# Ledger of designs, part 35: VH-VL binders against Uncharacterized protein C1F7.10

Target 1, 238 residues: Uncharacterized protein C1F7.10, of Schizosaccharomyces pombe (q09921)
Amino acid sequence: MIRILVINPNSTVQMTESVKSVLDDCTPPNVQLEYLTCPPEGPKAIECVSDGVRSAAVLMKYFEDHPPQVDAFLVSCYSDHPLVTTLRETYRKPCTGIMQASILTALSLGRKVSVVTTTKRYEPLLTDGIHAMGISDSVFAGIASTGLAPLELDSKPRAEVDALLARTALRAVNEMGADVICLGCAGMTHMAHVLEKAVGPNIPIIDGTKAGVELLASLVRMNLFTSKQGVYQAVGSD
Short names: E, the ipSAE of ESMFold2; O, the ipSAE of OpenDDE; V2, 0.75 times the mean of E and O plus 0.25 times the DockQ between their complexes.

## First folded at step 20 (VH-VL; framework fv_olinvacimab)

Design N6 (from M3 with heavy chain S54R, light chain T94K; at its last look DockQ between E and O 0.61; V2 from the best seeds 0.00; counts 0 for: pae O 3.0 > 2)
Fold by OpenDDE, look of step 20:
Structure N6 (fold): chain C 238 residues (1-238), chain A 124 residues (1-124), chain B 107 residues (1-107)
Amino acid sequence: as target 1 above (238 residues)
Amino acid sequence: QMQLVQSGAEVKKPGASVKLSCKASGYTFTSYWMHWVRQAPGQRLEWMGEIDPRGGSTYYNEKFKSRVTITVDKSASTAYMELSSLRSEDTAVYYCARGGYDMFTQYLRPFDYWGQGTLVTVSS
Amino acid sequence: NFMLTQPPSVSVSPGKTARITCRGDNIGSKSVHWYQQRPGQAPVLVMYYDSDRPSGIPERFSGSNSGNTATLTISGVEAGDEADYYCQVWDSSKDHVFGTGTKVTVL
């Protein structure tokens, strides 16, 4: 049995439940998922880099007091969350974030990856995160957003939002040249269906949470581990 | 179309309790957190607490934690706030407000809809 | 304790620009929301996530946030803009925190 710890770096339990609702029905064979919500000392929501840093610190302290008994870590935040690097530095166990997992999965399927999201607010941070992976603009088509303000997603009719998502996906493919699309957030099962319908059967749509679980499971099955001779050699706890 | 309608004004003695209601309409009640915010005469807004209608999880301002209880009735799309051991300083207009977090951005939501407010007067 | 400080009052002539500041330690790293409260009324969201404008709020309203200061700017001020304005953020120590409030008077 492969044990994967799915970590919500926010201290909001509801976000954990949202991720759980996505993964519970699609857990691979011989994989057991465990879920961890950031302790209440962490931020309820990560809105900036400093929130991420604080979240990571709280969780690492938690792991000191509660040593993880798992085979791999999944950080359930679509961002370049510092917890990913910190876990890789601390443990030999495979670790990835859902953003990283989605991008790597996408690059296994195509050569021009776009991230589809709802608002432009966090586009710069996502772009920077993807570039930080060493992903160049030769394979990164960019981020396609609906252009809606965040509150408009709640106030506009669902059909209108879906239509806009569909158009955004098509823009990613037809204008940005994307041949693979990543969902730019967690818990976007409905969005996946809308995008799939819009862009057709030739464009893979990747959910980073699902991709992360599958990727980590495969790494564990291959008996692979995080490199301890390079950027992640600083601290060893295994 | 979206509305939060609060219960009527209350007059209470010191030491008594008050329970206010906030009825939501025009949106999915369980999809958003409900907050309570009060404002004493001529004073700033003060956050009291919040509740997730889905599971009833609550978080309180430490200042009120020992005296405040927030609950919901999902079937009635109504949130409640009970404040006990009332003091003269509790005289204020009490507001319910919709909030929560954005599932897409994971940012905390602003309070985008407010009730009309309920005046609670505490006097001997 | 984390605090948000606003000027008590801002006076502005019709058609001119009002700037309301909200000061807090490293507030630029937080999402700032703004609420308008007219006398005898409930607060109304007029700006969120520093600079996003809710539907129905005129373009005259804009917001910025950097360093230790967030600012709500109201250009072309109208009589109807006379109100109290509150900034708000979430902080781990105080949860949801409101500013001290600014009374905007249209002369």
Scores: ipSAE 0.039, ipTM 0.637, lowest interface PAE 3.0, mean pLDDT 91
Fold by ESMFold2, look of step 20:
Order: structure tokens, then sequence, then C-alpha cells
Structure N6 (fold): chain C 238 residues (1-238), chain A 124 residues (1-124), chain B 107 residues (1-107)
């Protein structure tokens, strides 16, 4: 039984519940998922770089007091979250984030990947995070966001919000040149189906939470581990 | 029609407690957090704390944490705030306000709807 | 340490532009929201996420945020704009923080 710790790096339990709802009916065979919400002293949301740093610090302290008994780690935040590299530095076990897993999966399937996300505020952070993976614009088509003010979306009928998401995905394909789309969010069970319907059967849609679980499960099955040569070599090693 | 309706004004003596209510209507109560914000006479707004009504998780301003308790009754779509060990400095208008974690954007919401406010007067 | 400081007052003639600043350390990395409070009334959201306008707020309200300063701008000021204005952010260390408030006086 492969045990994967799915970590919500913010302290909002509702986010952990939504990620769990995405994964409940699609967990691979012989995989058990365990879920962790960042302790309450950590940030309720991760809206900037410093929130990510603070959440990672709280979680690493938590792991000192509660050593994880798992085979792999998934950081369930669609971002370049510092917990990913910190866990890799600390543990030999495989670790990835849902942004990274989605991009790697997408590039196995298509030539140019776009990320469809909700608010334009994510665009600079996600672009920087994807470039930090060494992913160039030759295979990255950019971030497509909905372009409407978020509270206006809250007040709209669900069908109108879905139509906007559909148009955003079509822009990624038709204007930005994407042939594969990643969902730029965590725990959104409905969004994948809206985008699939919109762009048709020739464009894969990647859910990073599902992709992350499958990737980690495969790495564990292949008896692979986090490199302990170079960057992730522990400080003070003999 | 969206509304946040608060309980009526209260007069209390120092050392007592007060429990205020905020009844929501016109939206799905469990989809938003409820916040409590106070305003002493002539002073700025001051956030006291919040509750996520789904699981009852609370977050408090450190200034009030030892004296404030926020709860909900989901079946009544009502949030409550209790402030204990009252002092004259707690004389203020207390507002409830809707906010929370936006599952669509995954950012925190602004306070887009406010109750009418409840005056609490603490006097000897 | 983390505070949002606003000028205590801004006076503006009808038809002109009022600019209300909100200063805080690295406020440009945070989402800034703005509230209008008329005397004896509850606050009303007039701007959010720096520059997004809620439904029902006139287009003459606009916002910006960079560096250490966020600004709410009201062009074509009308008598009905006379109110107190508060900025607000969520900060992961201090939670929800309101500015000191600015009284806008129209002539």
Amino acid sequence: as target 1 above (238 residues)
Amino acid sequence: QMQLVQSGAEVKKPGASVKLSCKASGYTFTSYWMHWVRQAPGQRLEWMGEIDPRGGSTYYNEKFKSRVTITVDKSASTAYMELSSLRSEDTAVYYCARGGYDMFTQYLRPFDYWGQGTLVTVSS
Amino acid sequence: NFMLTQPPSVSVSPGKTARITCRGDNIGSKSVHWYQQRPGQAPVLVMYYDSDRPSGIPERFSGSNSGNTATLTISGVEAGDEADYYCQVWDSSKDHVFGTGTKVTVL
C-alpha cells in the first residue's frame, strides 16, 4: 500500500476537503491518501511569496514534531511553493507539487501547454514558477485567466461562470496556441469537465491533483527517490 | 434579497459578557465566512475574528483572543459573537460582515456585505 | 509593526478628483480593499483586489496599488461622496487590518 501525504499548505480546512473530493473516486489501486492541513498558525491563504515562505516554515516545524509515516508527498497548491524543495531537501521520498506535476504531464501529451486559471493576479507568479522549472516559452503558451472581477463571478449564475471558463479555455487554444491545458487551481471538481466540453476531444485537460498522485505513485512503484546528490544533499552530510 | 440583521443595542457593566447575533438571509450561509468588526467612537474599524460555518473553524485577532468566542447555528443561518470581561474601552458599534475564502479564486474575499451594527455600551 | 496609514482628511471641490492614499510596508504585494462609511451607517465596499469595482459603484471610482502605497481615486466628486474611507488588507501575520481612515469633505 503506497501512502501519499497530500498537503494543503494553507490553514483553510475547506481547501483540504475540496482536494479530497477531487481525489476520492479516482485514487489509483494500492494507494492510500492521507491529508494534512497547515496548522492554524500558518496562513489562511497563499496570495504572495511571503505567505508561501511562512506556510512552509510552519509545516516544517509540524513535521519535526510529527514525523510523517508516508511514501511520498504532494503539495496541493498550484504554485512554486517552497515546501516542495524543502521536503526534497529533508526527505529521500518523492515529493512534487500540483503545478509541477501538471506541467510535466502536459508536456508528455502536447507541444504547447497553457494554464487556465481564475484571477489575473496569478499570472505573474505562475509564469515565474513555470519558468523556474526550466520550461521555456517554446513549449509554454502562457496563462489564461477569466478576466472578470471575482465578486462579479460570485453573483452570477453558475452557467454564466461556466461559459466564461469555457471562453477562457478556447482563448488558450485558439489565440495562444495551446494544444494541452492545465487547470491552474486546486480542488475544483467541476472545472475540468467544463473545459473538456468547451475545447472538444482533441485537447487534453490536466488536473494537477490527479496528475500529482499518479506521478508520485508511479515513482514509488519504480522504486525511485529524491536525489541526494547536489542541491538536495543534506547540509552537514558526512 | 441579501441581508445581515444584527441583534439590538446592549448596555452592560464592566466584567459582564455580551453575546451578539447576526442572521443571514438571501445567500448560502455555509459558502461564506462570517467576520466581526468593531468601531469604538471616533476610531477606525477593527477586525475581531471570523468563523467558517462549515466546520466551525475560527480565527481571532490576538488582541481579543482570550475574551472572544465566535459560533454559528447553521440551521438558523446565524452567527454569534460573545465578548467576556467587558471594559469601558469595549464600548463600540459591533458589525458582522460577510467574507471568507473564495474557492474559485483561492484568495480571501473582501467584506462585501455588512450588518447594520449593534451598539454595546459598557458603563459603571 | 504592520499598519495601514491614511491621511486624516482630504478636501475636494465638486467635479474635481479626490485621491485617498493607504500606506503600508510592501502593501503592493497584498490585495487592497476600500470601504465607504457615511455617518451613522455601516461600511460599503467600493473597491477590492486593488482595482476591481463592485457592482453598483460608479466608474469614476478607481484604485491602484504598488510599492508601499495604495490609492483610491474618485473623479468627478459629488456631494454624496462625502464620507469616511478605509483601506483594508489581509496580512498573513496580522490578519485583517484596516487603515486609519480618511474623511473626504466635498467643498
Scores: ipSAE 0.680, ipTM 0.873, lowest interface PAE 1.8, mean pLDDT 91
ESMFold2 (binder alone), look of step 20: mean pLDDT 90; pTM 0.926

## First folded at step 21 (VH-VL; framework fv_olinvacimab)

Design P1 (from M3 with heavy chain Q106E R109M; at its last look DockQ between E and O 0.87; V2 from the best seeds 0.72)
Fold by ESMFold2, look of step 21:
Structure P1 (fold): chain C 238 residues (1-238), chain A 124 residues (1-124), chain B 107 residues (1-107)
Amino acid sequence: as target 1 above (238 residues)
Amino acid sequence: QMQLVQSGAEVKKPGASVKLSCKASGYTFTSYWMHWVRQAPGQRLEWMGEIDPSGGSTYYNEKFKSRVTITVDKSASTAYMELSSLRSEDTAVYYCARGGYDMFTEYLMPFDYWGQGTLVTVSS
Amino acid sequence: NFMLTQPPSVSVSPGKTARITCRGDNIGSKSVHWYQQRPGQAPVLVMYYDSDRPSGIPERFSGSNSGNTATLTISGVEAGDEADYYCQVWDSSTDHVFGTGTKVTVL
């Protein structure tokens, strides 16, 4: 049985429950998912680089006191979160984040990947994070956002929100040149069907949480591990 | 139509405790967080703490953490704030305000709805 | 500990533009929200996430945020805009922080 720890790096329990609800219906064969919410002393949201650093520090302290007994780690935050690299440095077992997993999956399926998200506030941070993976604009079509703010999502009729989301997905395909789309946050999962209907049956839509679980499961099945030569050489352990 | 209705004014002696209530209506109480914010006469707004009613988790401003307790009664859609060991500098208007964590943007919400405020006077 | 400072007052003639600043170290990396408070009343949200306008707030209200300064701008100022205005952010170290407040007077 492959045990994967799904880590919500913020301290908001509702986010962990949301991730669990997505994965309950699609866990791969012979995989057991375990869930961790960042302890309460960690940030309740990750809105900038320093929040991510504080989040990682709290979680690494937690793992010192509570050594994880799992086969792989998934960081459930659609960002360039520093917990991914600190876990790789600390453990031999496979580790990735949902942003990295979604992009790697997309590039095995299409030529140009776009990330579709709700707010434009994510665009600079996600772009920088994707470029930091060494992913060039020759295969990355950019971020497409609806521009919706949180209070607009609650106040607008559902049909109007769906229409904006559909137009955003069509812009990613028809104007930005994407042939594969990644969902740019966990909250987009329930909107995936709107994107699928809008862009048609020839454009894959990738949920990074699902992709992350499947990628890690496959790495464990292949008996692969985090490199312990160079950058990820273990700190204080072998 | 959503409303946040707070309990009435309180007069307290130093060293006592006060427990204020905030009754919510017109929205799903457990889908949003409830915050408490106070304002001493002539001073700025000051955040005291919050509760997520769905699981009961709380966060407190370090200034008040040893003296403040925020709770909810989900069946009554009501949040409570209790402040102990009152001092004269705790004389203020206390507001409840709705906020939360937005699952779609993964950012914290602003305080989009406020109660009418409750005056607490602490005097000997 | 994250701190927000505002000018104590801004005086503006009717029909002109009021600009209310909110200063904090690297506030441009944070989401800034603004509240209007009339005397004896609860605050009302007038701007959020730097520049997003809540339903019911007129277009003459606008906001910006970059570097160390966020600004709430009220064009075409009316007598009814006379109030106290507070900026607010969430900071993961300090949590929710309000600015020192600015009294806008229309004269």
Scores: ipSAE 0.681, ipTM 0.872, lowest interface PAE 1.9, mean pLDDT 91
Fold by OpenDDE, look of step 21:
Structure P1 (fold): chain C 238 residues (1-238), chain A 124 residues (1-124), chain B 107 residues (1-107)
Amino acid sequence: as target 1 above (238 residues)
Amino acid sequence: QMQLVQSGAEVKKPGASVKLSCKASGYTFTSYWMHWVRQAPGQRLEWMGEIDPSGGSTYYNEKFKSRVTITVDKSASTAYMELSSLRSEDTAVYYCARGGYDMFTEYLMPFDYWGQGTLVTVSS
Amino acid sequence: NFMLTQPPSVSVSPGKTARITCRGDNIGSKSVHWYQQRPGQAPVLVMYYDSDRPSGIPERFSGSNSGNTATLTISGVEAGDEADYYCQVWDSSTDHVFGTGTKVTVL
């Protein structure tokens, strides 16, 4: 049995429950998922880099007091979250974030990847995170945001929201040249179906949470581990 | 139609406690957080605390943490705020306001709906 | 503690543009929300996430946020715009914080 710890880096339990609702329906064979919500000492949201740093510190302290008994770590935040790097420094166990997992999965399926998200606010941060992976614009088509204001996702009719999502997905494909689309947030299973319907059967839609679990499971099955020679050699355990 | 309806005005003596209510309607009560914000006469808005009705998790402003208790009755779609050891400076209009955590953006929501406010007067 | 500072008052003639500033350390990295409060009424959300308008808020309301200053801009000011305006942010250390408030007077 492969044990993967799915970490919500913010202290909001609601987020953990949302991710759990998605992953519990699609857990791979011989994989057991465990969920961890950031302790209440951490921020209840990650809205800036400093929030991420604080979150990582709280969680690393937590792990000192509660050594993880798992085979891999998934950081369930669609960002370049510092916890990913910190865990890789600290442990030999495979670790990834859902953003990284989605991009790597996408690059296994196509040559031009776009990320579809809701608000334009994410575009600079996501772009920077993806570039930090060493992904060039030759394979990254860019971020396609719907332009929906955050409250509009809830207040607007569902049909209107879906229509806008569909248009955004089509823009990613037809204008930006994407042949693979990543969902730019956690727990967007419903949105995935909308995008799939819009772009047709030839464009894969990647959910980072699902991709992360599958990727980590495969790494564990292959008996692979985080490198301890390069950037992650500072601290080693397990 | 989203609506928050608060309980009526209160007059209290120093040292007493007051418990205000905020009844929500028009939306799924457990899907959003409820905040309490107060405003003393001629003063700015001041956040007091919040509760997630789904799990009962609470966060408080450190200024009020020792004196404030926020609770909910999910069956009645009602949030409560109790403030103890009342002082004259606690005289204010107290608002409940809807907030929450946006699952799609992973950001906190602004306060998009407010109650009508409840005046609490603390005097000897 | 994270603090937000607003000018106490802004006066503007009808039809002109009012600009209300909200200052805070590195506020540009935070999402700023704005509330309008008319005399004797509860606050109303008029801008959120720096520049997004809630339904029902006219386009003459706009918002920006960069560096240490967020700004709510009201073009074509009307008598009904006379109110107190509050900026608000969430900070991981202090949680929700409101600005000092700005009284907008329409001359």
Scores: ipSAE 0.659, ipTM 0.874, lowest interface PAE 0.8, mean pLDDT 93
ESMFold2 (binder alone), look of step 21: mean pLDDT 94; pTM 0.954

Design P2 (from M3 with heavy chain Q106E Y107W; at its last look DockQ between E and O 0.05; V2 from the best seeds 0.00; counts 0 for: pae E 12.8 > 2, placed apart)
Fold by ESMFold2, look of step 21:
Structure P2 (fold): chain C 238 residues (1-238), chain A 124 residues (1-124), chain B 107 residues (1-107)
Amino acid sequence: as target 1 above (238 residues)
Amino acid sequence: QMQLVQSGAEVKKPGASVKLSCKASGYTFTSYWMHWVRQAPGQRLEWMGEIDPSGGSTYYNEKFKSRVTITVDKSASTAYMELSSLRSEDTAVYYCARGGYDMFTEWLRPFDYWGQGTLVTVSS
Amino acid sequence: NFMLTQPPSVSVSPGKTARITCRGDNIGSKSVHWYQQRPGQAPVLVMYYDSDRPSGIPERFSGSNSGNTATLTISGVEAGDEADYYCQVWDSSTDHVFGTGTKVTVL
């Protein structure tokens, strides 16, 4: 049995539940998922670089006190979260984030990937995060968002938000040249359905949470591990 | 301000059906999920199902799935619940309740407004 | 299926503290909502997301949730707090689940 720790790096319990609701229906064979929400002293949301740093610090302290007994780690935050690299430095076991997994999966399926997300707030950070993976604009079509701030999104009628999402997905395909789409949020089953209906059956829609679980499971089955030569060699390693 | 006003009490015989209404006012009807919850005498609250008023998508508690139908009339800001093949154990107060607006946590939202309830009595 | 269990009743003297528990497997990983139902009336939301208080609910209502137990705490209990109280969560296997209910009696 392959044990994967799914980590919500913010302290908002509801986000962990939304991720669990997505994964309960699609857990791979012989995989056990375990879920962790960042302890309460961590930030409620990851909205900037410093939130990520504080989140990673709280979680690494938690792991000192509660050593994980798992085969792989999934950071369930659509961002370039520092916990991913911190876990890779600390453990030999495979570790990835849902942003990274979604992009790698998408580029196995399409020529030019776009990330579709609900709010514009995170567009610069997501763009920087994807570029930090070494992904060039020759294969990355950019971030497509509804253009709304989070509070604007929460205040709008559902039908209006669905219409904006549909137009956003169509813009990604028809104007930005994407032939594969990544969901830019964890736990968004409804968003996947809206996008699928809008762009039709010839555009793959990648859920990074599902992709991350499948990728990590495959790495464990192949007996692969986090490199301990170079960047992920922890300080003080021989 | 916000109100959910339900139709009046009903008395039914076993085998009949009942269709209850819930009229919403004071908010944008299509922006929030509507739920139906029942409570048999002396029993806990029991969730029956829900509807997305904007698109008409429904989800039902497996216990009731074969007998319950939830619909909306968007122009009247009204939700309906029909329960068929009534039995004496269906005697209960039936509530409509407003659910979540936030698309990415809608199922996690509390039921923040409730109708006054409709008593349905099923007896021979 | 996922189940939530509450004690059937809690008796408390006016001015004292009532603690209403809601037990479920790993309920600490879920968002817990609480409803107050006075006799013959519809439920009213009194706590959500474990510990958030709706507008109009007095500060003497508080909530917590960890491990297998969520708790609604009513300090300074008044006669008007006499009601049935239900916890509620969403669960992916069972959908919306209500607790068995707790009758709070103010003696």
Scores: ipSAE 0.000, ipTM 0.464, lowest interface PAE 12.8, mean pLDDT 87
Fold by OpenDDE, look of step 21:
Structure P2 (fold): chain C 238 residues (1-238), chain A 124 residues (1-124), chain B 107 residues (1-107)
Amino acid sequence: as target 1 above (238 residues)
Amino acid sequence: QMQLVQSGAEVKKPGASVKLSCKASGYTFTSYWMHWVRQAPGQRLEWMGEIDPSGGSTYYNEKFKSRVTITVDKSASTAYMELSSLRSEDTAVYYCARGGYDMFTEWLRPFDYWGQGTLVTVSS
Amino acid sequence: NFMLTQPPSVSVSPGKTARITCRGDNIGSKSVHWYQQRPGQAPVLVMYYDSDRPSGIPERFSGSNSGNTATLTISGVEAGDEADYYCQVWDSSTDHVFGTGTKVTVL
């Protein structure tokens, strides 16, 4: 049995439950998921780099007192969250974030990757995170935002929202040149279906949470581990 | 249609307590957080605290933490805010407002719906 | 403590453009929301996540945020735009914070 710890770096339990509701329905064979919500001394949301740093510190302290008994770590935040690098530095166990997982998975399937998100506010943050991975604009088609803010997803008719999502997906493909699309969020199964329907059967749509679990499971099955020669050699233990 | 309806105006003496209510309708009460914000006459908006109705988790402005208690009755879709040890400077209009976190971005939501406000007057 | 500072007042003629600033340290890294409050009324959300408009808010309203300043811009100002405007952010150390407020007067 492969044990993967799904970490919500936010101290908000609702966010953990949201991710759990999606992942529990698509857990791979021989994989057991465990969930951890950031302790309450961490931020209830992560809207800037400093929030991420704070949450990482809180969680690392938590792990000192509660050594993780898992085979891999998934950081459930669609961002370049510092917890990912910190965990890689600290442990030999494979670790990834859902954003990284989605991008790497996408690059295994296509040559031009676009990320679809809801609000324009997210675009620079996601772009910077993806560039931080060493992903160049030669393979990154850019971020496609729906122009529909998250609040409008609740207030507008479902049909209108779906239409806008569809248009955004098509824009990513037809205008931005994407041949694979990543969802710039966690737990958006419905959105994935809308995008799939819009762009057709030739464009893969990647859910980072699902991709993360599968990627980590595969790494564990291959008996792979985080490199301890180089950037992550500072601290190494299981 | 989403709506927040607050209890009526209150007149209190210094040292007393006041408990305000905010009844929500038109949406799933436990899916959003409820905030309390006050505004003294001619002053800016001031966030007091919030509650997650689903689990009962609360967060308070440090300024009010010792005097404020926010609760909910899920069965009645109603949030409450109790402020104790009232002072004259607590004279203000008190608002409830819907917030929470967004499932799509996991960012905190703005306050998209507000109650009509409740005037609390504290005087000797 | 994180603080948001707004000019106390902005005067504008009908049909002209009003710009309301909200200053805070590295506010560009945060999501800024704006509320309109007409006299005797509850606040109304008019902008969120820097530049997203809620349903029902006219396109005359726009928002931007970078560096240490967020701005709410109201083009083609109408008499009905006369109100107090408040910026708001969330900060991990201070939680929700409102700006000092700006009274927009339509001349």
Scores: ipSAE 0.692, ipTM 0.885, lowest interface PAE 0.8, mean pLDDT 94
ESMFold2 (binder alone), look of step 21: mean pLDDT 91; pTM 0.938

